# Designs tried in a protein design chat: VH-VL binders against q8ixk2r445to577. Part 16

Target 1, 133 residues: q8ixk2r445to577
Amino acid sequence: FFGMLQNKGLTDYCFDYNPPDENQIVGHQVILYLCHGMGQNQFFEYTSQKEIRYNTHQPEGCIAVEAGMDTLIMHLCEETAPENQKFILQEDGSLFHEQSKKCVQAARKESSDSFVPLLRDCTNSDHQKWFFK

## First folded at step 10 (VH-VL)

Design gc1
Fold by OpenDDE, fold request of step 13:
Structure gc1 (fold): chain C 133 residues (1-133), chain A 119 residues (1-119), chain B 112 residues (1-112)
Amino acid sequence: as target 1 above (133 residues)
Amino acid sequence: QVQLVQSGAEVKKPGASVKVSCKASGYTFTDYYMHWVRQAPGQGLEWMGYIKPNSGYTKYHQNFQDRVTMTRDTSISTAYMELSRLRSDDTAVYYCARSKHYGSGFDYWGQGTTVTVSS
Amino acid sequence: DIVMSQSPSSLSASVGDRVTITCKSSQSLLYSSNNKNYLAWYQQKPGKSPKLLIYWASTRESGVPDRFSGSGSGTDFTLTISSLQPEDFATYYCQQYFSFPTFGQGTKLEIK
């Protein structure tokens, strides 16, 4: 699966990553932004290795969850996916982070008008449903 | 055994286009990135861009953004690089090269395709 | 782009010599999360394609003689040929793949 990773509940919002330095893409938070497909910052891939890859960079970036955090941070992909980079995109559209046992939810960023994907307890909310478009 | 076999030498006039092919074998074509690198006579190596064969996603170096088009035909495990509006300084050997999604360099290269641009 | 600078640009040596080529990057190629350096070395002979020698700064590609070794971390890297063989006369390139690939300008190793 590849393309824009769009949220069901937060209509027309997609995973978005636009690092300030194209030569240093790691360490920044993945956000949600209106789906536009014009830029490469919304092109992601879900692989059989349970990775969510950012294909705009080489080597590829892989979304990770750092210890104690509920945000999605860009790391570099590795030959063997680290545990904190493993996600399961389930049939019902839920995006499950294996290590934390939580689901990725579209949420409003605290004290902001922006939106971000955050790890939350798994529910049946459409804000936890994702699909590639 | 992994092999990348490129198309033959090309001679073009300025303003023309050239399309070089790179046929991959010995591995799953869609699992690896295909890069294009060129080398002008007596010069170093210059990365032009890559294509991700499974999706066709491409990324070009800014120096070629408006002139290069990378494509692939997964049915025949072949990558293509087309360079348009050729000029004399495009004269070079063009290589396709494989890489893994996580890096580790370019482990396999095509034999190179000489493209000569002259009036 | 990450700039790769090799030194020297050319080098004359004799069979049996110890040869050292240096490569410097404009920014660190070390990824803190995995402690790997995203640096490769290539050998290119006239009329031939580049051949991968070293990756991750110090790991030899399969089939590469052990007289070739890579070292360094961060921004400073070295390719060493412990005892130069006749077939080693070629041009060598460093490459970073921490980001979009860039190459050093090359080091031509010639016979003295």
Scores: ipSAE 0.918, ipTM 0.959, lowest interface PAE 0.5, mean pLDDT 96
Fold by ESMFold2, look of step 11:
Structure gc1 (fold): chain C 133 residues (1-133), chain A 119 residues (1-119), chain B 112 residues (1-112)
Amino acid sequence: as target 1 above (133 residues)
Amino acid sequence: QVQLVQSGAEVKKPGASVKVSCKASGYTFTDYYMHWVRQAPGQGLEWMGYIKPNSGYTKYHQNFQDRVTMTRDTSISTAYMELSRLRSDDTAVYYCARSKHYGSGFDYWGQGTTVTVSS
Amino acid sequence: DIVMSQSPSSLSASVGDRVTITCKSSQSLLYSSNNKNYLAWYQQKPGKSPKLLIYWASTRESGVPDRFSGSGSGTDFTLTISSLQPEDFATYYCQQYFSFPTFGQGTKLEIK
């Protein structure tokens, strides 16, 4: 798949990545933002290696979750996808992180009106359901 | 065997445009980024930008952003670079070269296309 | 842009000599998560396209003779050619691919 990765429960919100410097994409958090389809900040590729790739940089960025963390952080893609960069997009729309055995959920950042994807225990919530637009 | 074959030499006047082609063979064209690099006479290598052939996504170096267009035709495994509003200092050899999405050295290069811009 | 500086700009050497070319990056090319340096070396002969010699700072490309070696990490890198051969007289470029590619200005290796 290639496109905008949209949440079912948090209607019209998509994965978004907006690093402060297009030449330094590593280490910043992926956010959720209103889907707009403009520019390249909301375009991701889901690959046969179970990567979620950010293609506006060379080397490409791949979404990862670092050990002990629940936030989705941009790493560089590698020849073989590291385990922390593997996500299974299930038929029911759940986005499962293999290494942590948790699901990606749309969540509000504490004390704000901003939204981010976070790892949580898997449930049947529509906030854990994702699809490409 | 991997091969990148470029179109022939061009002579242009200032203000014109040039379109250089790069035909790939011996590998899956859509699995690799295609870069364009130029080299003025007696000078070093200057990266101009790339195209991701499967999506058509492009990224251009700021020095060329307003004058370069990179495209491809996946049905004939061919990448194109078009440079408009040519100036005499655009006289150079233009190369295509491929890389992997995860970052790699450019393992195969085209033979180069000489573009000469003069009155 | 990540600036790449090569030294020397040119040098003369004889067949059998050992030569060293250095390359300095304006920022680190080491990615701590995989411990790799995103640095390549190329050889270019007159009228020819560049040829990849070394990637990941120290890994030889297939078919490259073992007299070519790369070393260094972070911001400082070295290409070494042990026992020069006649076919090694060329211009050599370093290139970073940690971000949008940039090249060093080149080092011309001439026959003495």
Scores: ipSAE 0.605, ipTM 0.866, lowest interface PAE 1.5, mean pLDDT 92
Fold by ESMFold2, fold request of step 13:
Structure gc1 (fold): chain C 133 residues (1-133), chain A 119 residues (1-119), chain B 112 residues (1-112)
Amino acid sequence: as target 1 above (133 residues)
Amino acid sequence: QVQLVQSGAEVKKPGASVKVSCKASGYTFTDYYMHWVRQAPGQGLEWMGYIKPNSGYTKYHQNFQDRVTMTRDTSISTAYMELSRLRSDDTAVYYCARSKHYGSGFDYWGQGTTVTVSS
Amino acid sequence: DIVMSQSPSSLSASVGDRVTITCKSSQSLLYSSNNKNYLAWYQQKPGKSPKLLIYWASTRESGVPDRFSGSGSGTDFTLTISSLQPEDFATYYCQQYFSFPTFGQGTKLEIK
């Protein structure tokens, strides 16, 4: 799959990646932002290696969750996908992180109006359902 | 075997445009990035940009941003580079070369296309 | 852009010599998560396309003779040719692929 990765429950919000330095994409958090399809920040590819790739950089970025964390952080993709970069986009739309055995959920970052994808215990919530547009 | 075959030499006047093709064979064209690199006479290698053939996404070096367009036709496994508003210092050999999505050296290169810009 | 600086620009040597070419990047090419340096070396003979010799700073490409070796990490890298052969007279380039690719200016290796 390729396109904007949208949340079912948080309507009109997509995965977004906007590093402060577009030449140094590693180590920043993936966010959720209103879907717009402009500027390449919202285009991701889901691969047969179970990666969520950020394709506006070479080497490509791959979304990862570091051990003990619940935030989605940009790493560089590797020849063989590391375990912390493996997600399963299931038929029901849930996005399962294999290593942690948790699901990606749309969440409000604090008392702000900022939204981020975070790992949470898997449920049937529409905030854990994702699809490509 | 993997092969990148480029279009033939071009002679152009200043202000014209040139479009160079690079036909890939022996591998799945959409699995690799295609880069364009040029080399002026007696000079080193200069990276111009790349295209991701699956999506058509491009990124250009700032020196070429206003003048270069990279495209592809996945049905014939061919990448293209077009350089406009040519000037004499665009005289060079233009190469296509491939890399893997996770970053790699360029393991296969086209044979090069000589572009000469003269009045 | 990550600037790649090679030294020397030109080098004269005899068959059988040990040759060392250095490459310095304006920022580290080491990705701490996988402990790899995103650096390649190429050989180019007149009228021909560049040929990949070394990637990940020290891994030889298939079919490249054992006399070619790469070393270094971070910002400082070295290509070494042990016991230079007649076919090794060429221009050598380093190239980073940690970000958008950039090349060193080249090192011309000439016969003494």
Scores: ipSAE 0.605, ipTM 0.866, lowest interface PAE 1.7, mean pLDDT 92
Fold by OpenDDE, look of step 11:
Structure gc1 (fold): chain C 133 residues (1-133), chain A 119 residues (1-119), chain B 112 residues (1-112)
Amino acid sequence: as target 1 above (133 residues)
Amino acid sequence: QVQLVQSGAEVKKPGASVKVSCKASGYTFTDYYMHWVRQAPGQGLEWMGYIKPNSGYTKYHQNFQDRVTMTRDTSISTAYMELSRLRSDDTAVYYCARSKHYGSGFDYWGQGTTVTVSS
Amino acid sequence: DIVMSQSPSSLSASVGDRVTITCKSSQSLLYSSNNKNYLAWYQQKPGKSPKLLIYWASTRESGVPDRFSGSGSGTDFTLTISSLQPEDFATYYCQQYFSFPTFGQGTKLEIK
């Protein structure tokens, strides 16, 4: 699966990554932004290795969750996916992070009008449902 | 064994276009990126861009952004590089080369395609 | 682009000599999470395609003789040929793949 990763509950919002330096893509937070289907900021891939890859860079970026954090941070993909980069995209659309045992939820960023994907306890909320478009 | 076999030498006039092919075998075509690198006579290696064969996503170096088009046909494991509005300084050997998504260099290269641009 | 500065541009040596080629990157090629350096070395002979020698700065590609070794970390890297053989006279390139690939300008190793 690849393309825009769109949220069901937060209508018309997609995973978005726009690093300030294209030659240094690691270490920044993945956000949510209106799905526009243009450019390189919203193109992702869910792989058989349970990675969510940012396919617009070489080497590819992989979304990771750092210890003690609930945000999604861009790391580099590796030959063997580390545990903190493993996600399960369930049939019902839920995106489950194996290491934290939490689900990715579309949420409002604190003190902001922007949105971000955050790890939360798994629920049946549409804000925790995702699909590729 | 892994092989990348490129199309034959080309001679073009300034302003024309050239399309080079690179047929891959011996591995799963869609599991590797395909890069294009050129080398002018007596000069170094210059990265032009890549294509991700499974999705067709491309990234071009800014020096070629408006003139290069990279495509692929997964049914025959073949990558293509088309360069338009050719000029004399486009004369070079053009290589295809594969890499894994996580890096580790270009482990296999095509034999190269000589493109000569002259009036 | 990450700029790769390779030195020397050319050198002459004899069979049996120890040869060192250096490469400097404009930014660090070290990834902190895996402690790997995204740097490769290639050998190219006249009329032939480049051949991968070293990747991750110090790992030899399969089939590459032990006399080739890579070292360095961060921004400074070295390719060493411990004892030159006749077939080693060629042009060598460093390459970074921490981001979109860029190459050093090359080092031509000629027979003295």
Scores: ipSAE 0.870, ipTM 0.941, lowest interface PAE 0.6, mean pLDDT 96
Fold by OpenDDE, fold request of step 13:
Structure gc1 (fold): chain C 133 residues (1-133), chain A 119 residues (1-119), chain B 112 residues (1-112)
Amino acid sequence: as target 1 above (133 residues)
Amino acid sequence: QVQLVQSGAEVKKPGASVKVSCKASGYTFTDYYMHWVRQAPGQGLEWMGYIKPNSGYTKYHQNFQDRVTMTRDTSISTAYMELSRLRSDDTAVYYCARSKHYGSGFDYWGQGTTVTVSS
Amino acid sequence: DIVMSQSPSSLSASVGDRVTITCKSSQSLLYSSNNKNYLAWYQQKPGKSPKLLIYWASTRESGVPDRFSGSGSGTDFTLTISSLQPEDFATYYCQQYFSFPTFGQGTKLEIK
């Protein structure tokens, strides 16, 4: 699967990543932004290796969850995906992070009107359901 | 064995377009990135851009953004690079080269396609 | 773009000599999470395509002779040929693939 990764509950919001330096894409947080279908900031790929890849860069970026965090951070992909980069996109749209055993949920950023994907206990909420468009 | 076989030499006039092909074999075409690199006579290597064959996603170097188009036909494992509005300084050998999604350099290269632009 | 600077641009040597080529990047090519350097070395002979020699700064590509070795980390890297053979006279390029690929200007290794 590839393209815009859109949230079901938070209508018209997609995964978005726009690093301040295109030559240094790691270490920043993936956010949610209105799906616009333009540019390169919203193109992602879910692979059979259970990675969520950022194809806009080479080498590819891979979304990871760092220890003790509930945010999604961009890392570089590796030959063998590390445990903190493994996700399962379920048939029901749930995006499950294997290491933390939590689900990715569209949430409001603290003290902001912006939105971010965060790890939360898994529920049947549409805010935890995602699909590629 | 992995092979990248490119189309033959091209001679073009300024303002014209050229389309070079790169046929891949010996591996799963859609699992690797295809890059294009050119080399002017007596000069170094210049990266032009890449295509992700499974999706067709492309990224071009800014120096070529407005003139280059990279495409692929997955049914025949072939990548294409079209350069338009050619000028004399586009005279070069153009290479396709394979890379893995996580890096490790360009492990396989095409034999190169000489493109000559002259009036 | 990440700028790659090789030294020297050219050098002459004899068969059996030890040769060292250096490459400097404008920013670190070390990824802290995996402790790998995203740096490759290529060999190119006249009229031929570049050939991958080293990747991850120090790993030899399959089929590359042991006399070729890569070292360095961060921004400073070195390609070493321990004992030059006749077939080693060529142009060598370093390349970073930490980001969108860029190459050094090349080092032409000629016979003395």
Scores: ipSAE 0.908, ipTM 0.954, lowest interface PAE 0.5, mean pLDDT 96

Design gc1
Fold by ESMFold2, fold request of step 13:
Parts: sequence; structure tokens; C-alpha cells
Structure gc1 (fold): chain C 133 residues (1-133), chain A 119 residues (1-119), chain B 112 residues (1-112)
Amino acid sequence: as target 1 above (133 residues)
Amino acid sequence: QVQLVQSGAEVKKPGASVKVSCKASGYTFTDYYMHWVRQAPGQGLEWMGYIKPNSGYTKYHQNFQDRVTMTRDTSISTAYMELSRLRSDDTAVYYCARSKHYGSGFDYWGQGTTVTVSS
Amino acid sequence: DIVMSQSPSSLSASVGDRVTITCKSSQSLLYSSNNKNYLAWYQQKPGKSPKLLIYWASTRESGVPDRFSGSGSGTDFTLTISSLQPEDFATYYCQQYFSFPTFGQGTKLEIK
């Protein structure tokens, strides 16, 4: 799958990544932003290797969650996918992080009008449902 | 055997466009990025951009962003680079080269296409 | 852009010599998560396409003679030819692939 990764519950919000330095694409948090398709910040690929790739850069970025954390951070993809970069996009739209056993949820950033994807205990909330457009 | 075969030499006038092809064989074309690199006479190597063949997504170096277009036809395993509004300093050998999605050196290069821009 | 600087710009050496070429990056090429340096070395003979010699700073590409070796980490890298042969006359380039690729200016090796 390739396209904009949208949230069902937080209507019209998509995964978005816009690192401040084009030469350093790693280490920043993935955010949610109004879906627009403008530029390349909102295009992701879900692969048979269970990766969510940010492939508007080379080397490609792969979304990861570091041990003990709940934030989605950009790492570089590797020849074989590290465990912290493996997600399952379920038939019901849930996005499950294998290593942590948690689901990706659209959440309001603390004390802010901004939104981010975070790992939370899996529920049936529409805020945990995702689809490609 | 992996092979990248480029189209033949071109002679163009300033202001024209050129389109160079790169036909891949011996591997699954859509599994690798295709890059374009040029080399002016007596100069070093200059990266121009890449295309991801399975999606068609491109990224261009800022120096070429307003003049270059990279495309592909997956049915014939061929990548293309078109450079418009040619100037005399665009005279160079243009190479295609492939890399892996996770980043790698360019393990295979095309033979190069000489583009000469002259009055 | 990550700037790659090579030294020297040219050199002459005799068959059998040990030759070193250095390459310095304006930013670290070491990715701490996999402990790899995203650096490659190429050989280019006159009128030919570049040929990959070394990747990940020190891994030799298949079919490359073992007299070619790469070393270094972070910002400072070296290509070594341990016993120079007549066929090694060429220009050598380093290249980073930690972000969009950039190349060193090249080192022309002349054999006497």
C-alpha cells in the first residue's frame, strides 16, 4: 500500500513528516496534519515486511518506536526490518506495533491543538483505525 | 547478469531539451531506486536525482529541480531523464545507476550518454 | 548538502607502493542504530563508468581485488591500495549515501 495514511476518528488527519534538515531525516517525531497531498510530507508505504516507509527520501525512512516509548520516530530502513519497526495493519484498520503489543492512536499533543500518533493499549476506538487513501 | 543500457549520444542547441533512457535487465526493475549522475568534461560526479520505479516518486537535487524530469516505464524496465532549457554548461556524460531502498553504493551503472550542447 | 572532501587531488606512485586516499565528510556518516558508515568508494577509468569498490566504508564489493580496502568512521575515511598494480591507474571518488548522494571531488592516481 502507498499513499496518505488517514485516521478514521480524527477526520481528515494524516500521518505527516517534515524534518527540519533534509540531510538528517532521522530522530524526529511523526505528526498528524490535515490531509493535503501537497509536497511529499504525507506519502508513506506499508510493505510486506511490515514496515511503514517514508520513501520520499533515500535512504528510506522507517517508522519505529524505541523501547519503553510511545512516540513514533523516524529511523532509517535496514536490509532486514528491526523488530521496533514492524507494524501490522489489520483488516479492521487497527495499526498494531508487534514489539510493544500496542496500537497506534490519534492523540492530542499535551497542552496543544496539535495531534500526533501514539502507542496505546489496543481498543476498538475509531482513533485507532487507519486507512490509505 | 545485471545490466543498464543507455540511449546514444545527443547533440542539442541551447534552449532545447534532451531525454536519455536507461533500460534495465537481469533484475526486478521495481525493487531498486534509479539515480542519475552527470559528469562534465574534466569534472567530478554530480548527483541529479532519483526515481523510485514502483511508485514513480522522484527527488531532484535543488540545482536541477526546475529543469529535470525523471520518469519510468515499468512494462519495459526503462527509466528516463529529461533536461530542459539546455545551456552549454549542461554538456556532460549522463549516467544512470541503481541503489537499494535502505541506501547503498551504486553497484551498477549505465555506460553513460554524452550530451553536447552547442550553438 | 553533505560536503565530501578528498585528498590529495592527484598523486603519482610506483607499482608495488602502498597508496592511501582520504575523504572527509562535513557531517558524520555513522548511523548509531546499525553502527554502519554510509560511505562508498568508486574507481573510474578514462572513458568508463564508475565502478563500486567499497561500501559501508569497509566492505569490499564482490570481484574487487583484496588489495583495495576501506577504513575510517564518522567523518574521516581512507581508501588503501596495499600493493599498487599498473591497472589501478584511475580516478577514485568517495560518496556518501546517508542522505541524498554527494561525491568527493576525485583523486587522480597516476602510475609511473
Scores: ipSAE 0.537, ipTM 0.836, lowest interface PAE 1.8, mean pLDDT 92

